# Ledger of designs, part 20: VHH binders against Spectrin beta chain, non-erythrocytic 5 (SPTBN5)

Target 1, 109 residues: Spectrin beta chain, non-erythrocytic 5 (SPTBN5), of Homo sapiens (Human) (q9nrc6r3533to3641)
Amino acid sequence: TPTMEGSLEFKQHLLPGGRQPSSSSWDSCRGNLQGSSLSLFLDERMAAEKVASIALLDLTGARCERLRGRHGRKHTFSLRLTSGAEILFAAPSEEQAESWWRALGSTAA
Below, E stands for the ipSAE of ESMFold2; O stands for the ipSAE of OpenDDE; V2 stands for 0.75 times the mean of E and O plus 0.25 times the DockQ between their complexes.

## First folded at step 17 (VHH; framework vhh_8h5u_2)

Design CC1 (from BB4 with T103Y; at its last fold request DockQ between E and O 0.89; V2 from the best seeds 0.00; counts 0 for: grease 24.3 > 24.2)
Fold by ESMFold2, look of step 17:
Structure CC1 (fold): chain B 109 residues (1-109), chain A 122 residues (1-122)
Amino acid sequence: as target 1 above (109 residues)
Amino acid sequence: EVQVVESGGGLVQPGGSLRLSCAASGFSLSTSGMSVGWYRQAPGNQHERVATIVSGGYTNYPDSVKGRFTISRDNAKNTGYLQMNSLKSEDTAVYYCATRGDYTYRAIWDYWGQGTQVTVSS
């Protein structure tokens, strides 16, 4: 289970049970992958201190897929949790999107 | 059944204030509270996050509302609040509340309300 961290944009596409959210936006964050958990921080200081994450996601059994950017962003991938929730991510580059995809895929496998 | 209902929207003059409420029912707080997010959409614009309050009571705001909007929560009542002061015409939008239990690891948000209209005009 590798450690990975870096800047991402994220957007919750599906709620648990595959339900649609009433609103959703792309937001910037710092992602931190530790063990089977992915933390998302809206603020760099919070990320450095590891407090007040907007999300702490359990990746056990999750599925990660590369996307072509159909959702208005380039360098995208999706993360489908066992809850049925789905979060879309966009990385700053294709190289970073690939790195995240491989790290998340290894963790979920 | 979990339900989330926003209230407190309406018409207000520029410079005025409104307080939005986000009441959740069927929601258990045995996990030390409820995280709340407020989002908005104006016609022709993208959706925008305007406030979050998460585990431990930590808050976050984008620069567009920082200093004017204050999010809070009352865990005993399963209710979140958004105090909006110094309102401007550009704050006109439908405001949506998102919720989850604190320390829930299954999503960013679990439940959403259907929105409440805020209109800032003379």
Scores: ipSAE 0.804, ipTM 0.890, lowest interface PAE 0.7, mean pLDDT 88
Fold by OpenDDE, fold request of step 20:
Structure CC1 (fold): chain B 109 residues (1-109), chain A 122 residues (1-122)
Amino acid sequence: as target 1 above (109 residues)
Amino acid sequence: EVQVVESGGGLVQPGGSLRLSCAASGFSLSTSGMSVGWYRQAPGNQHERVATIVSGGYTNYPDSVKGRFTISRDNAKNTGYLQMNSLKSEDTAVYYCATRGDYTYRAIWDYWGQGTQVTVSS
């Protein structure tokens, strides 16, 4: 199973069931992919200490799609969970976006 | 019925203070405590996260409000709070709270309020 860690921006686009959130913003985080779990941390300290994740997402059955510059960010991709929730991500580079997309895709498969 | 309701908004002068509440009901919260995110949208601006409190009581703020805003929670009351001090005109916005249920693997946030207006003006 793949592992990956790095800086990302994230934005929850859809809530479980495909509902619309009242608000949505791009926020910086540290992503940590371990097996079928993706953890998001709001700062580097939390990420380093593996505490206080803002999200711990089960990727089982999820799908990941490249968005390629949509939603006001470059190097973007979306993660749709089986819950119906969809989270958008933006990587610092095209290379990293591709790496995340592949890693998340392989994990969710 | 799931409900997330913000309250405490209103009109305040610059330099003033305001305390927002976010009351959740109709669903089970995490056993580790209520996680809450506060967001805002000012006129003509994009949405912005202003505070987050997660399991363990860890908080996080953007630089725009750090030192002025304080997020907290009362797990027994299923209520989150946002204490806003030293308010500025640029803090004028609709403030929304978000929270999540006892299954956090499915999303970042599960439920949102409809927002409360905060207006900072002399």
Scores: ipSAE 0.896, ipTM 0.941, lowest interface PAE 0.5, mean pLDDT 94
ESMFold2 (binder alone), look of step 17: mean pLDDT 79; pTM 0.805
OpenDDE, look of step 17: ipSAE 0.862; ipTM 0.930
ESMFold2, look of step 18: ipSAE 0.738; ipTM 0.861
ESMFold2 (binder alone), look of step 18: mean pLDDT 79; pTM 0.803
OpenDDE, look of step 18: ipSAE 0.864; ipTM 0.926
ESMFold2, fold request of step 20: ipSAE 0.792, 0.774, 0.756; ipTM 0.886, 0.881, 0.872
ESMFold2 (binder alone), fold request of step 20: mean pLDDT 81, 80, 80; pTM 0.814, 0.810, 0.812
OpenDDE, fold request of step 20: ipSAE 0.893, 0.653; ipTM 0.940, 0.859

Design CC2 (from BB4 with M34V S35G; at its last look DockQ between E and O 0.56; V2 from the best seeds 0.00; counts 0 for: pae O 2.4 > 2, unsure alone 63.2 < 65)
Fold by OpenDDE, look of step 17:
Structure CC2 (fold): chain B 109 residues (1-109), chain A 122 residues (1-122)
Amino acid sequence: as target 1 above (109 residues)
Amino acid sequence: EVQVVESGGGLVQPGGSLRLSCAASGFSLSTSGVGVGWYRQAPGNQHERVATIVSGGYTNYPDSVKGRFTISRDNAKNTGYLQMNSLKSEDTAVYYCATRGDTTYRAIWDYWGQGTQVTVSS
């Protein structure tokens, strides 16, 4: 079971059911992958204390794809959940994006 | 029916202050475990998060507004607030309130208001 933690930007692309959100933006966060769950925190402090996560994503049956710089950010990948929700992510480097993609892919598989 | 409505925007001089309100109806701001997020969009720019308050009262600000902006909420009034002090011209934007109403889907925001214009100018 893979684990990973690091800085990311994220953007809600689709809501559950494939609905379009009223608005969305790229926001900074700290991602924490534990088992089949990806938690997003607003900052390092919240992440360290494991409090006030802004998202808890169940990766069961999810699909993760590299976006290759689409959607206004470099080093991007998307995460589509079984609910139909889709969240876009941007990593600080290509290496990190690749690591996240592999980690999330292996978890979802 | 769920509604999120911003108010309090207006014209203010540099160095001035404004207090924005975000009134939610149809759900409780505290129910989802995520409080309120304030965003702004200047012409030609993307939305920018300027403040967030989440469960436990934790707050987060970007460096661009840290020390000047303060986010809070009143659960009894089901309202979020953004106190903006020491305003600068670059703070000019439409300010949006975002909140989460789905307690099952723990992601970011489900509902956004229509926005309120804030203009900082001499």
Scores: ipSAE 0.243, ipTM 0.617, lowest interface PAE 2.4, mean pLDDT 88
Fold by ESMFold2, look of step 17:
Structure CC2 (fold): chain B 109 residues (1-109), chain A 122 residues (1-122)
Amino acid sequence: as target 1 above (109 residues)
Amino acid sequence: EVQVVESGGGLVQPGGSLRLSCAASGFSLSTSGVGVGWYRQAPGNQHERVATIVSGGYTNYPDSVKGRFTISRDNAKNTGYLQMNSLKSEDTAVYYCATRGDTTYRAIWDYWGQGTQVTVSS
């Protein structure tokens, strides 16, 4: 049972070391927070079966910040990993963005 | 030194085919997590993911290319591929290869190529 699970849009804004990616786009996913790990799945079947995630991110030492509409999406927050990579997220609602922000911030702390 | 290099782009007619290559060096594509992704950007358009392949051979495609594009990986050659069939003018773009090495927990993607141009025109 996950600590939190739900639909998100995501976009990798920075690579490790704070470098810019050659390409980046907003994509839909299902996020699954278990312990200190955040898994991102590109479709519902993979999410339901917990297989083939596109990412399994370690949140230890990460920082989570509410963006409140910066970067062209509503209900946004960012996740900065200790590697220097930064992933932006958009939730379907403000309530869900707050829930994710609180859960991710608690896990990262 | 870590490097990712795309190749195989060019000019093709509508309905034609191309195979893009994504050669990785300095790390292995055969580890756990997502190994290869392909993205594209056309002039005046936003960037778009067009294919991913992860450990176990699981693939994902957006509807815009599903059934026409096939991503694959040759672990012995440490190279990803994108087979593009039934090409349309709308597929004209710079195609970028994204990769992730052994550090599956540090990012979604770690290393990118510089892109290869695909032009679909009569």
Scores: ipSAE 0.731, ipTM 0.858, lowest interface PAE 1.0, mean pLDDT 86
ESMFold2 (binder alone), look of step 17: mean pLDDT 77; pTM 0.775

Design CC3 (from BB4 with M34V S35G T103Y; at its last look DockQ between E and O 0.63; V2 from the best seeds 0.00; counts 0 for: unsure alone 63.5 < 65)
Fold by OpenDDE, look of step 17:
Parts: sequence; C-alpha cells; structure tokens
Structure CC3 (fold): chain B 109 residues (1-109), chain A 122 residues (1-122)
Amino acid sequence: as target 1 above (109 residues)
Amino acid sequence: EVQVVESGGGLVQPGGSLRLSCAASGFSLSTSGVGVGWYRQAPGNQHERVATIVSGGYTNYPDSVKGRFTISRDNAKNTGYLQMNSLKSEDTAVYYCATRGDYTYRAIWDYWGQGTQVTVSS
C-alpha cells in the first residue's frame, strides 16, 4: 500500500462534472496519501491530529499528470477524479513532485 | 437555490477594523464537512486565501493576516464572519466568501459570493 506525506499547494481547477469554479487560488496544505485515498489538511497540526481534513479524495480510477510549469507554479501535477473534479498540486521541489506523481499514479492504477 | 452573499465591506483608515459577513442560503453551514473560506483579490493580484474554518471549528490563516483576522461562523444564522483588525493598506481588496454546500470529498469549494470591497486608506 503506497503512502506519502508532505507539504503541497493545491488549486481547484474543475468541480465535479467538469464545472468551472467561480474562483480559485493556490493554497498551502499537507497531503497524506494512504492507499487509495489522499487526504488534504490545511496545516501540519490538523494533519498530525488527523482532524478537519478539507478533502478525502478517492483515487480509484483517477488520473495524475505532470504539468511541467503551468498554472503559475513550477513543480506541478494534476489529479483528475472520476467525478470530473480536477485539483492541481504544486510540490516544493521537482523531486517531490515526481515522487507524488509516481505515488498517486501507482495508487490510481 | 444556493446563494452566498458577502457584506460589511467599506472604507476604513489604517489600524481600523471591519467585520465581514457571509450569509448562506439553500444549505446549512452546520452540515458536517461544510467549511467557510475567505479570499481576497487586490488589483493586479491573484486571489489569496485569508482565512478558513472547517469542521470542528478548526481555523487556518496565512501569515499575512494571522493575529489580525479571525474567522467564525454562526450556524443559527447560517452566516460566516471575518473580523479584520489592525487593517493595513495592503489589505485593500475585494473579499470573497467561499463555502461547500455538502462534503463531497471531491472539491474544495462549491459556492462563491460576488465579493465585497474593502478599502484601507488614510
């Protein structure tokens, strides 16, 4: 079972059904990948206490792609869920972005 | 019909205070998983999150406003609030309220208001 945890920035790109959000911005979060679920927390405290997650994303059937510097961040990747929702992520480094991409890819497969 | 409406914006001098309100209708803020987020956009800048309150009452702020801004909500009034103290000129922006109508785990925010202008100037 793949696991990964680390700091990320996230940005809502598409809502379920592929709808455009009225607005969106890059926000900081803590990501926690456990099996086929990615949990997002607004800070390390919430993540450590495992409380108040802002999202629990089911990765079943999801697609993860590297974005290679698009959307105003350098180390980015996108996560498209079967619902049609798409969330963009930015990692602190290229290495971490690659790690997340590989981890999420293997989980979604 | 779901609706989110901001109010309370205006002109204030540096060091002053404002309290923004976010009135939600068509859904309940007391629903599990429902959160409220305040964002702002200054001219020429991208939207910036300034406060979030999530399930359980946990709050989060960026360093730019931490200690000055306080987010809260009144479930009985189905309204979110942003108390802004020690305002600076840099806080001048259109402030938006975002919220979820339900917790789908597939999106961060579902609904946004039209925004309220906050101008901090001497």
Scores: ipSAE 0.291, ipTM 0.654, lowest interface PAE 1.9, mean pLDDT 88
Fold by ESMFold2, look of step 17:
Structure CC3 (fold): chain B 109 residues (1-109), chain A 122 residues (1-122)
Amino acid sequence: as target 1 above (109 residues)
Amino acid sequence: EVQVVESGGGLVQPGGSLRLSCAASGFSLSTSGVGVGWYRQAPGNQHERVATIVSGGYTNYPDSVKGRFTISRDNAKNTGYLQMNSLKSEDTAVYYCATRGDYTYRAIWDYWGQGTQVTVSS
């Protein structure tokens, strides 16, 4: 059973090594945090079956930071992986953003 | 050296078709799944994801292109493709290919091309 799951928007801000992507957009997903892994699914059915994730991120050593509505979204937080990649997230509410921040921070620590 | 190179862009009339290629070199596309995505940016618009193909051959498209665009991948050629049919003026954009390289899952995307221009004009 996941530690946390729910609807998110996401956008990859930095690539591994801190490089800039050629393109990036906000997209909707279902996030699923289990163990030290965060899965992102573009489709609710795929999320329920845990198949066809667009990302399966290793959170070991990651850092999670609340953002103050930066990057054109409210209720945002960032996830910086040890690879140097950075993914921005937006939750549907401030309460859910806080819950994600706490869950991710606990996992990354 | 790691490279991702798009090709196949050009000028086409409305209703026409183009096939874009995304050739990867210097790394193998993910062995734990297919990880290719196509994004675009038109002048005056924000960037938009237009197709992804992931593990098991599952694809995802936004409604704006669903039924007109088809993403595919040829692992033997280390190449992704975007077939674009029934093109419209609003499809005019620079198209970018994103790839997932290593099976470490250290990011959503690892490598990007520099883009290929698609222009749909009468």
Scores: ipSAE 0.749, ipTM 0.864, lowest interface PAE 0.9, mean pLDDT 86
ESMFold2 (binder alone), look of step 17: mean pLDDT 78; pTM 0.784

Design CC4 (from BB4 with V54L; at its last look DockQ between E and O 0.66; V2 from the best seeds 0.00; counts 0 for: unsure alone 63.6 < 65)
Fold by ESMFold2, look of step 17:
Structure CC4 (fold): chain B 109 residues (1-109), chain A 122 residues (1-122)
Amino acid sequence: as target 1 above (109 residues)
Amino acid sequence: EVQVVESGGGLVQPGGSLRLSCAASGFSLSTSGMSVGWYRQAPGNQHERVATILSGGYTNYPDSVKGRFTISRDNAKNTGYLQMNSLKSEDTAVYYCATRGDTTYRAIWDYWGQGTQVTVSS
C-alpha cells in the first residue's frame, strides 16, 4: 500500500554535505514511496520482496523541485535531503513526473 | 578524515583478468557492513554503474558485465572488490568506487574514491 510506486531513473547529483561525486550516472530503478520514506530498488525482485534497496531516503525536511529537463533528461525533478545530498529523478512521462513531484513534496512538507 | 581509495588497475590484454580493491578508512561501519558500488567512465562515453553489493550481500550488474564481473566485500577490512574476468577493449575506463554503510540511508552514496585506470588492449 505505498502512497506511490513506479519506474524512475535516478542520479545522485550531490553527496551529503553538498560534496561532488567522482562519478555520476543515470540508473533505472523502481521507486516506492511509503510514509515519509522513499525506497529505490535496482530490480523488480528486490522491489517485490522489499529487500536490499539502493536507497531508503528520509523525506522529513527535504525539498522537492521540478527541473524541466536539466541534466540530460526530460520529465525531471530533484530531491534535496537535509543531509545536503541531492538526487535527481526522471520519470517516464511529464504526467508521472508531476505526480511524483506532488507526492514527494507533500510528504516532505 | 574519511578516505576511499581504489587500487588494482593496470594494463591487460583482452581475455585477461584484474581485481580492483576499494579500501575505506576514517569511518566505522556497523554489523550490517558496507555497501559498495563500482562505476566507470571511458573517454567519449557516459558514466555507468557496473556493480553494486548492498545490504544482505545482494548484488546487481548491468547486462554489459553480467557473468564477467563479480563484486564482493570484506566487512572486517572495510574493503570492496571487483573481480573482472574476460576483459574486453570496451571495458577500458577509469573505475570509481562508491561506498556507504548498509543501514545508513542519508543518500545513495556517501563517499567516493578518485578512480583507477583499467586499460584493455592487445
Scores: ipSAE 0.758, ipTM 0.869, lowest interface PAE 0.9, mean pLDDT 87
Fold by OpenDDE, look of step 17:
Structure CC4 (fold): chain B 109 residues (1-109), chain A 122 residues (1-122)
Amino acid sequence: as target 1 above (109 residues)
Amino acid sequence: EVQVVESGGGLVQPGGSLRLSCAASGFSLSTSGMSVGWYRQAPGNQHERVATILSGGYTNYPDSVKGRFTISRDNAKNTGYLQMNSLKSEDTAVYYCATRGDTTYRAIWDYWGQGTQVTVSS
């Protein structure tokens, strides 16, 4: 089971059911992948203490795809959950984006 | 019927203060307390997060407003607040409140208000 931790940006693209959110923005976070769960923390303190995650995403049945030059960020990938919700992510580098995509893909499979 | 309503916006001079409120109703909040996110959108810009309060009362701010803005909540009233001090012209925007229900978490926010205009000008 893959594990990863690192800095990411995230943006809500679709709500459960495939609905458009009323508003969304790119926000910074610390991602922590453990098993079939991806936790997003808004800062290093919260991440270190593993408290108050802004998102706890169940990757069971999820689909992860690389995005190429879309949505106003480089090194992006999308995570589509079984609920129909979709969250976009941006990594600090192409290498990290590839690593996240592979790790999340392996977990979701 | 789900409702999220912002209030408290208005016109203020640079260096002034405003206190925004976000009243939520019509849905079940998390048992860990009301999570609230404040966002703003200036003309021609994308939405920007300015404050967040999550489970346990943990708060987070971007550097652009840290030290000037303070987010809080009253769980008994299902209301979030944003105290904005030392306001600058660049703080001018429509301010939106976001919150979420007591469900398995598969979205950042579930519900948004209509927004309240904040204008900082001399």
Scores: ipSAE 0.712, ipTM 0.867, lowest interface PAE 0.8, mean pLDDT 92
ESMFold2 (binder alone), look of step 17: mean pLDDT 78; pTM 0.795

Design CC5 (from BB4 with S55T; at its last look DockQ between E and O 0.84; V2 from the best seeds 0.00; counts 0 for: unsure alone 63.4 < 65)
Fold by ESMFold2, look of step 17:
Structure CC5 (fold): chain B 109 residues (1-109), chain A 122 residues (1-122)
Amino acid sequence: as target 1 above (109 residues)
Amino acid sequence: EVQVVESGGGLVQPGGSLRLSCAASGFSLSTSGMSVGWYRQAPGNQHERVATIVTGGYTNYPDSVKGRFTISRDNAKNTGYLQMNSLKSEDTAVYYCATRGDTTYRAIWDYWGQGTQVTVSS
């Protein structure tokens, strides 16, 4: 039912308007891409039940780019939302990063 | 001017407690609710998430603080709280509050405070 789902690490690099956060850290989640929305869940049970996401991101007009190991993680890509917010992601493998990049790019078109 | 301000930091002995507050002002937040996240950074350490409360009042804690820290919020006051019990020296850090309106889908967090110092020492 979702277009894509799986384990990711994430980090919000920029706030809306391109502002800098006071704190940033890589964290683990389960990502779920459905329609034009990307949900991030900090807990596997929450992901399975699709409740209590840490984020529910509107991908309309977003841009997705491969980072190829920048920002201190391997298998990385970025998601820039129309708000100006930017979230970095790291997948468990290069193959999964490529799959996410393709799925997100198709959704954001 | 949009402001998010942390307060309640200070010096506490090991085993003690502190309550941090995170007050949001200068913008109109929806009465539908506010999601809050608490993060910390100690000298020589990376930043880490220590608590989140999201839509519906669901909370999440990393293992390092689970059972000792409790996040809560008062949506009518646009204020979040972090109750920190059984404090240890490794909890010494600057604590930062992150906020987002519960109906906002344009970011993970929208506004941050500038931090409040918590020091756990004899």
Scores: ipSAE 0.791, ipTM 0.888, lowest interface PAE 0.8, mean pLDDT 87
Fold by OpenDDE, look of step 17:
Structure CC5 (fold): chain B 109 residues (1-109), chain A 122 residues (1-122)
Amino acid sequence: as target 1 above (109 residues)
Amino acid sequence: EVQVVESGGGLVQPGGSLRLSCAASGFSLSTSGMSVGWYRQAPGNQHERVATIVTGGYTNYPDSVKGRFTISRDNAKNTGYLQMNSLKSEDTAVYYCATRGDTTYRAIWDYWGQGTQVTVSS
């Protein structure tokens, strides 16, 4: 079971059902992958205490794809959940983006 | 029918204050309380998150509004609030509210309002 932790930016692209959100922005977070769950924390204090995540995403049945030069960020990948929601992520480096993509892909499979 | 409705926007002078409300109805909220996110879009600019309140009442703000904006909630009323003080012309934007239902996390947010205009001008 893969585990990862690190800094990411995230942006909700689609809501459940594939709907468009009224607003969407790139926001900084700390990602924590444990098993089939990805937790996102808005600051280091919350991440350290493992409390008040902005999201606890169930990766079961999810699809993760690398994005190449889209959506105004480098080193990006997308996570499409079974709900139809899609969340975009940006890593600090190409290497980290690849690592996250592989880890999330293996978990979702 | 799910509804999320923002209110409280308007015209205010620099240095003034406004209090926005976000009323949600038509769905069950999380047992851990109402999570709310406030976002804004100024003319010609990208969208920006301005405040978030999540489980346990924990809050988070970007540096652009920290110390001036305060997010809160009333779980009994299924309503989120954004108190905006010391307003600047740069705060002029359409403000949007987002919230989530009482389900396992399927996204960051599930439901959005239509937005309310805030204009800061002398």
Scores: ipSAE 0.846, ipTM 0.924, lowest interface PAE 0.6, mean pLDDT 93
ESMFold2 (binder alone), look of step 17: mean pLDDT 78; pTM 0.780

Design CC6 (from BB4 with T103H; at its last read DockQ between E and O 0.86; V2 from the best seeds 0.85)
Fold by OpenDDE, fold request of step 20:
Structure CC6 (fold): chain B 109 residues (1-109), chain A 122 residues (1-122)
Amino acid sequence: as target 1 above (109 residues)
Amino acid sequence: EVQVVESGGGLVQPGGSLRLSCAASGFSLSTSGMSVGWYRQAPGNQHERVATIVSGGYTNYPDSVKGRFTISRDNAKNTGYLQMNSLKSEDTAVYYCATRGDHTYRAIWDYWGQGTQVTVSS
């Protein structure tokens, strides 16, 4: 199964059911992809210890799309979960965004 | 009916303190405790996360509020709190609370309040 780890920014764009959140911001995190699970950590220490993730997302049935900087960040991609929630991500580089997109896509498939 | 209601906002002088509450009802929380995120939008500014507490009680703050704001929760009351000390004019914003149900896989946050106004002014 695919694995990947790296720095990301994330922003929850849609809530489950496709609802609009009252607020949404780009926040820094460490992403850790293990199989069909994506963990997001706000703290590098937490990421290293793999504790206290802000999110542990099940990628089963998810859809991942490149956004090409459409949401105020470069190197962006979106993750739409089966819950209807959509989370936007921004990678530090185009190469990393592509890698994440491919990794998440293959995992979700 | 799911409800997330912020309260405690108001007018306060610079250097003052304010405690916001986020009361959640109508859904089950995680057995590991209530996860809460506080966000704010100041006039003309982008949204900003100001505090997060996840299951287990781990907290995280951006540098802009670190040392001044403290997020906490009362699991028995299904309520999150944001203690704001040493308030500055730039803390003026609508403050929103986000929380989630007893799951970890489907989203970061599930539910949001409608926000509470915090105004820091002399």
Scores: ipSAE 0.894, ipTM 0.940, lowest interface PAE 0.5, mean pLDDT 94
Fold by ESMFold2, last read:
Structure CC6 (fold): chain B 109 residues (1-109), chain A 122 residues (1-122)
Amino acid sequence: as target 1 above (109 residues)
Amino acid sequence: EVQVVESGGGLVQPGGSLRLSCAASGFSLSTSGMSVGWYRQAPGNQHERVATIVSGGYTNYPDSVKGRFTISRDNAKNTGYLQMNSLKSEDTAVYYCATRGDHTYRAIWDYWGQGTQVTVSS
C-alpha cells in the first residue's frame, strides 16, 4: 500500500559526499513511495512485483525541492539525501510533480 | 578509499565482441552482492545507460543493446562484466561503470570508474 506511486524520469546529479558522477542520464521509471523509502523500477513488471529496483532510497532527513524546469525537463523536483547525494526527477505533469513534492516532503520531515 | 576501474576496452571490427570488466576495491558488501551499471557516451552524444544488474541478479537493458549485451557479476571478486557481441559502429563510446552495494540506501550509484574506450571500426 504505497503512499504514492507513478511514472517518473530520474537522473542522479550528485553522488554521496556531493561528488560528481562520471556519467548520468535521464531514465524512465516507476516510483513507489512507501513509508520513508522510495523505490525506483526500470521495468513495470518488476514494479508490480516490487523486486529488482534500480534504487531503494532512505528519505529520512532528505530535502525535496521543486525546480522550475531546470536541467532540461519540465515538472521537476529534486531530492537531496543526508548522504549528500542528489537525484533529480521529472513528472508527467505539474499536478503530479506537486503531488510527489508534497508526499516526499512530508515523508522526509 | 573505494576504487572502481574499468578494463577490456579496445579496437574491434563490426560484428566483433569485447568483454569489459569493472573491478571495485576497498568496497565492503552486504551478503547479497554488488549492483553494477554500465553507461556510455559517444563524442557529441548524450550519455546512455546500457545495462544494470541489481540485487538478486536481475538485469535491465535498453532496446539499443538488448540481445547483444549481457551484464554479469562475480560478487566474491567485487567485479562486474559487460559482454558485448555483434558490435556496431554506433557502439563506439567511452564506457563507464557505476557501482553500489545491493542494499545501499544512500544513493542510486555510489562509485564510478573513469571509463574505458571502445572503438568499433573497419
Scores: ipSAE 0.800, ipTM 0.892, lowest interface PAE 0.7, mean pLDDT 88
ESMFold2, look of step 17: ipSAE 0.747; ipTM 0.866
ESMFold2 (binder alone), look of step 17: mean pLDDT 81; pTM 0.812
OpenDDE, look of step 17: ipSAE 0.814; ipTM 0.914
ESMFold2, look of step 18: ipSAE 0.760; ipTM 0.867
ESMFold2 (binder alone), look of step 18: mean pLDDT 80; pTM 0.809
OpenDDE, look of step 18: ipSAE 0.836; ipTM 0.917
ESMFold2, fold request of step 20: ipSAE 0.763, 0.799, 0.775; ipTM 0.876, 0.892, 0.879
ESMFold2 (binder alone), fold request of step 20: mean pLDDT 81, 81, 80; pTM 0.817, 0.813, 0.814
OpenDDE, fold request of step 20: ipSAE 0.893, 0.893; ipTM 0.940, 0.940
ESMFold2, last read: ipSAE 0.777, 0.788; ipTM 0.878, 0.882
ESMFold2 (binder alone), last read: mean pLDDT 80, 81, 81; pTM 0.812, 0.819, 0.813
OpenDDE, last read: ipSAE 0.891, 0.891, 0.891; ipTM 0.939, 0.939, 0.939

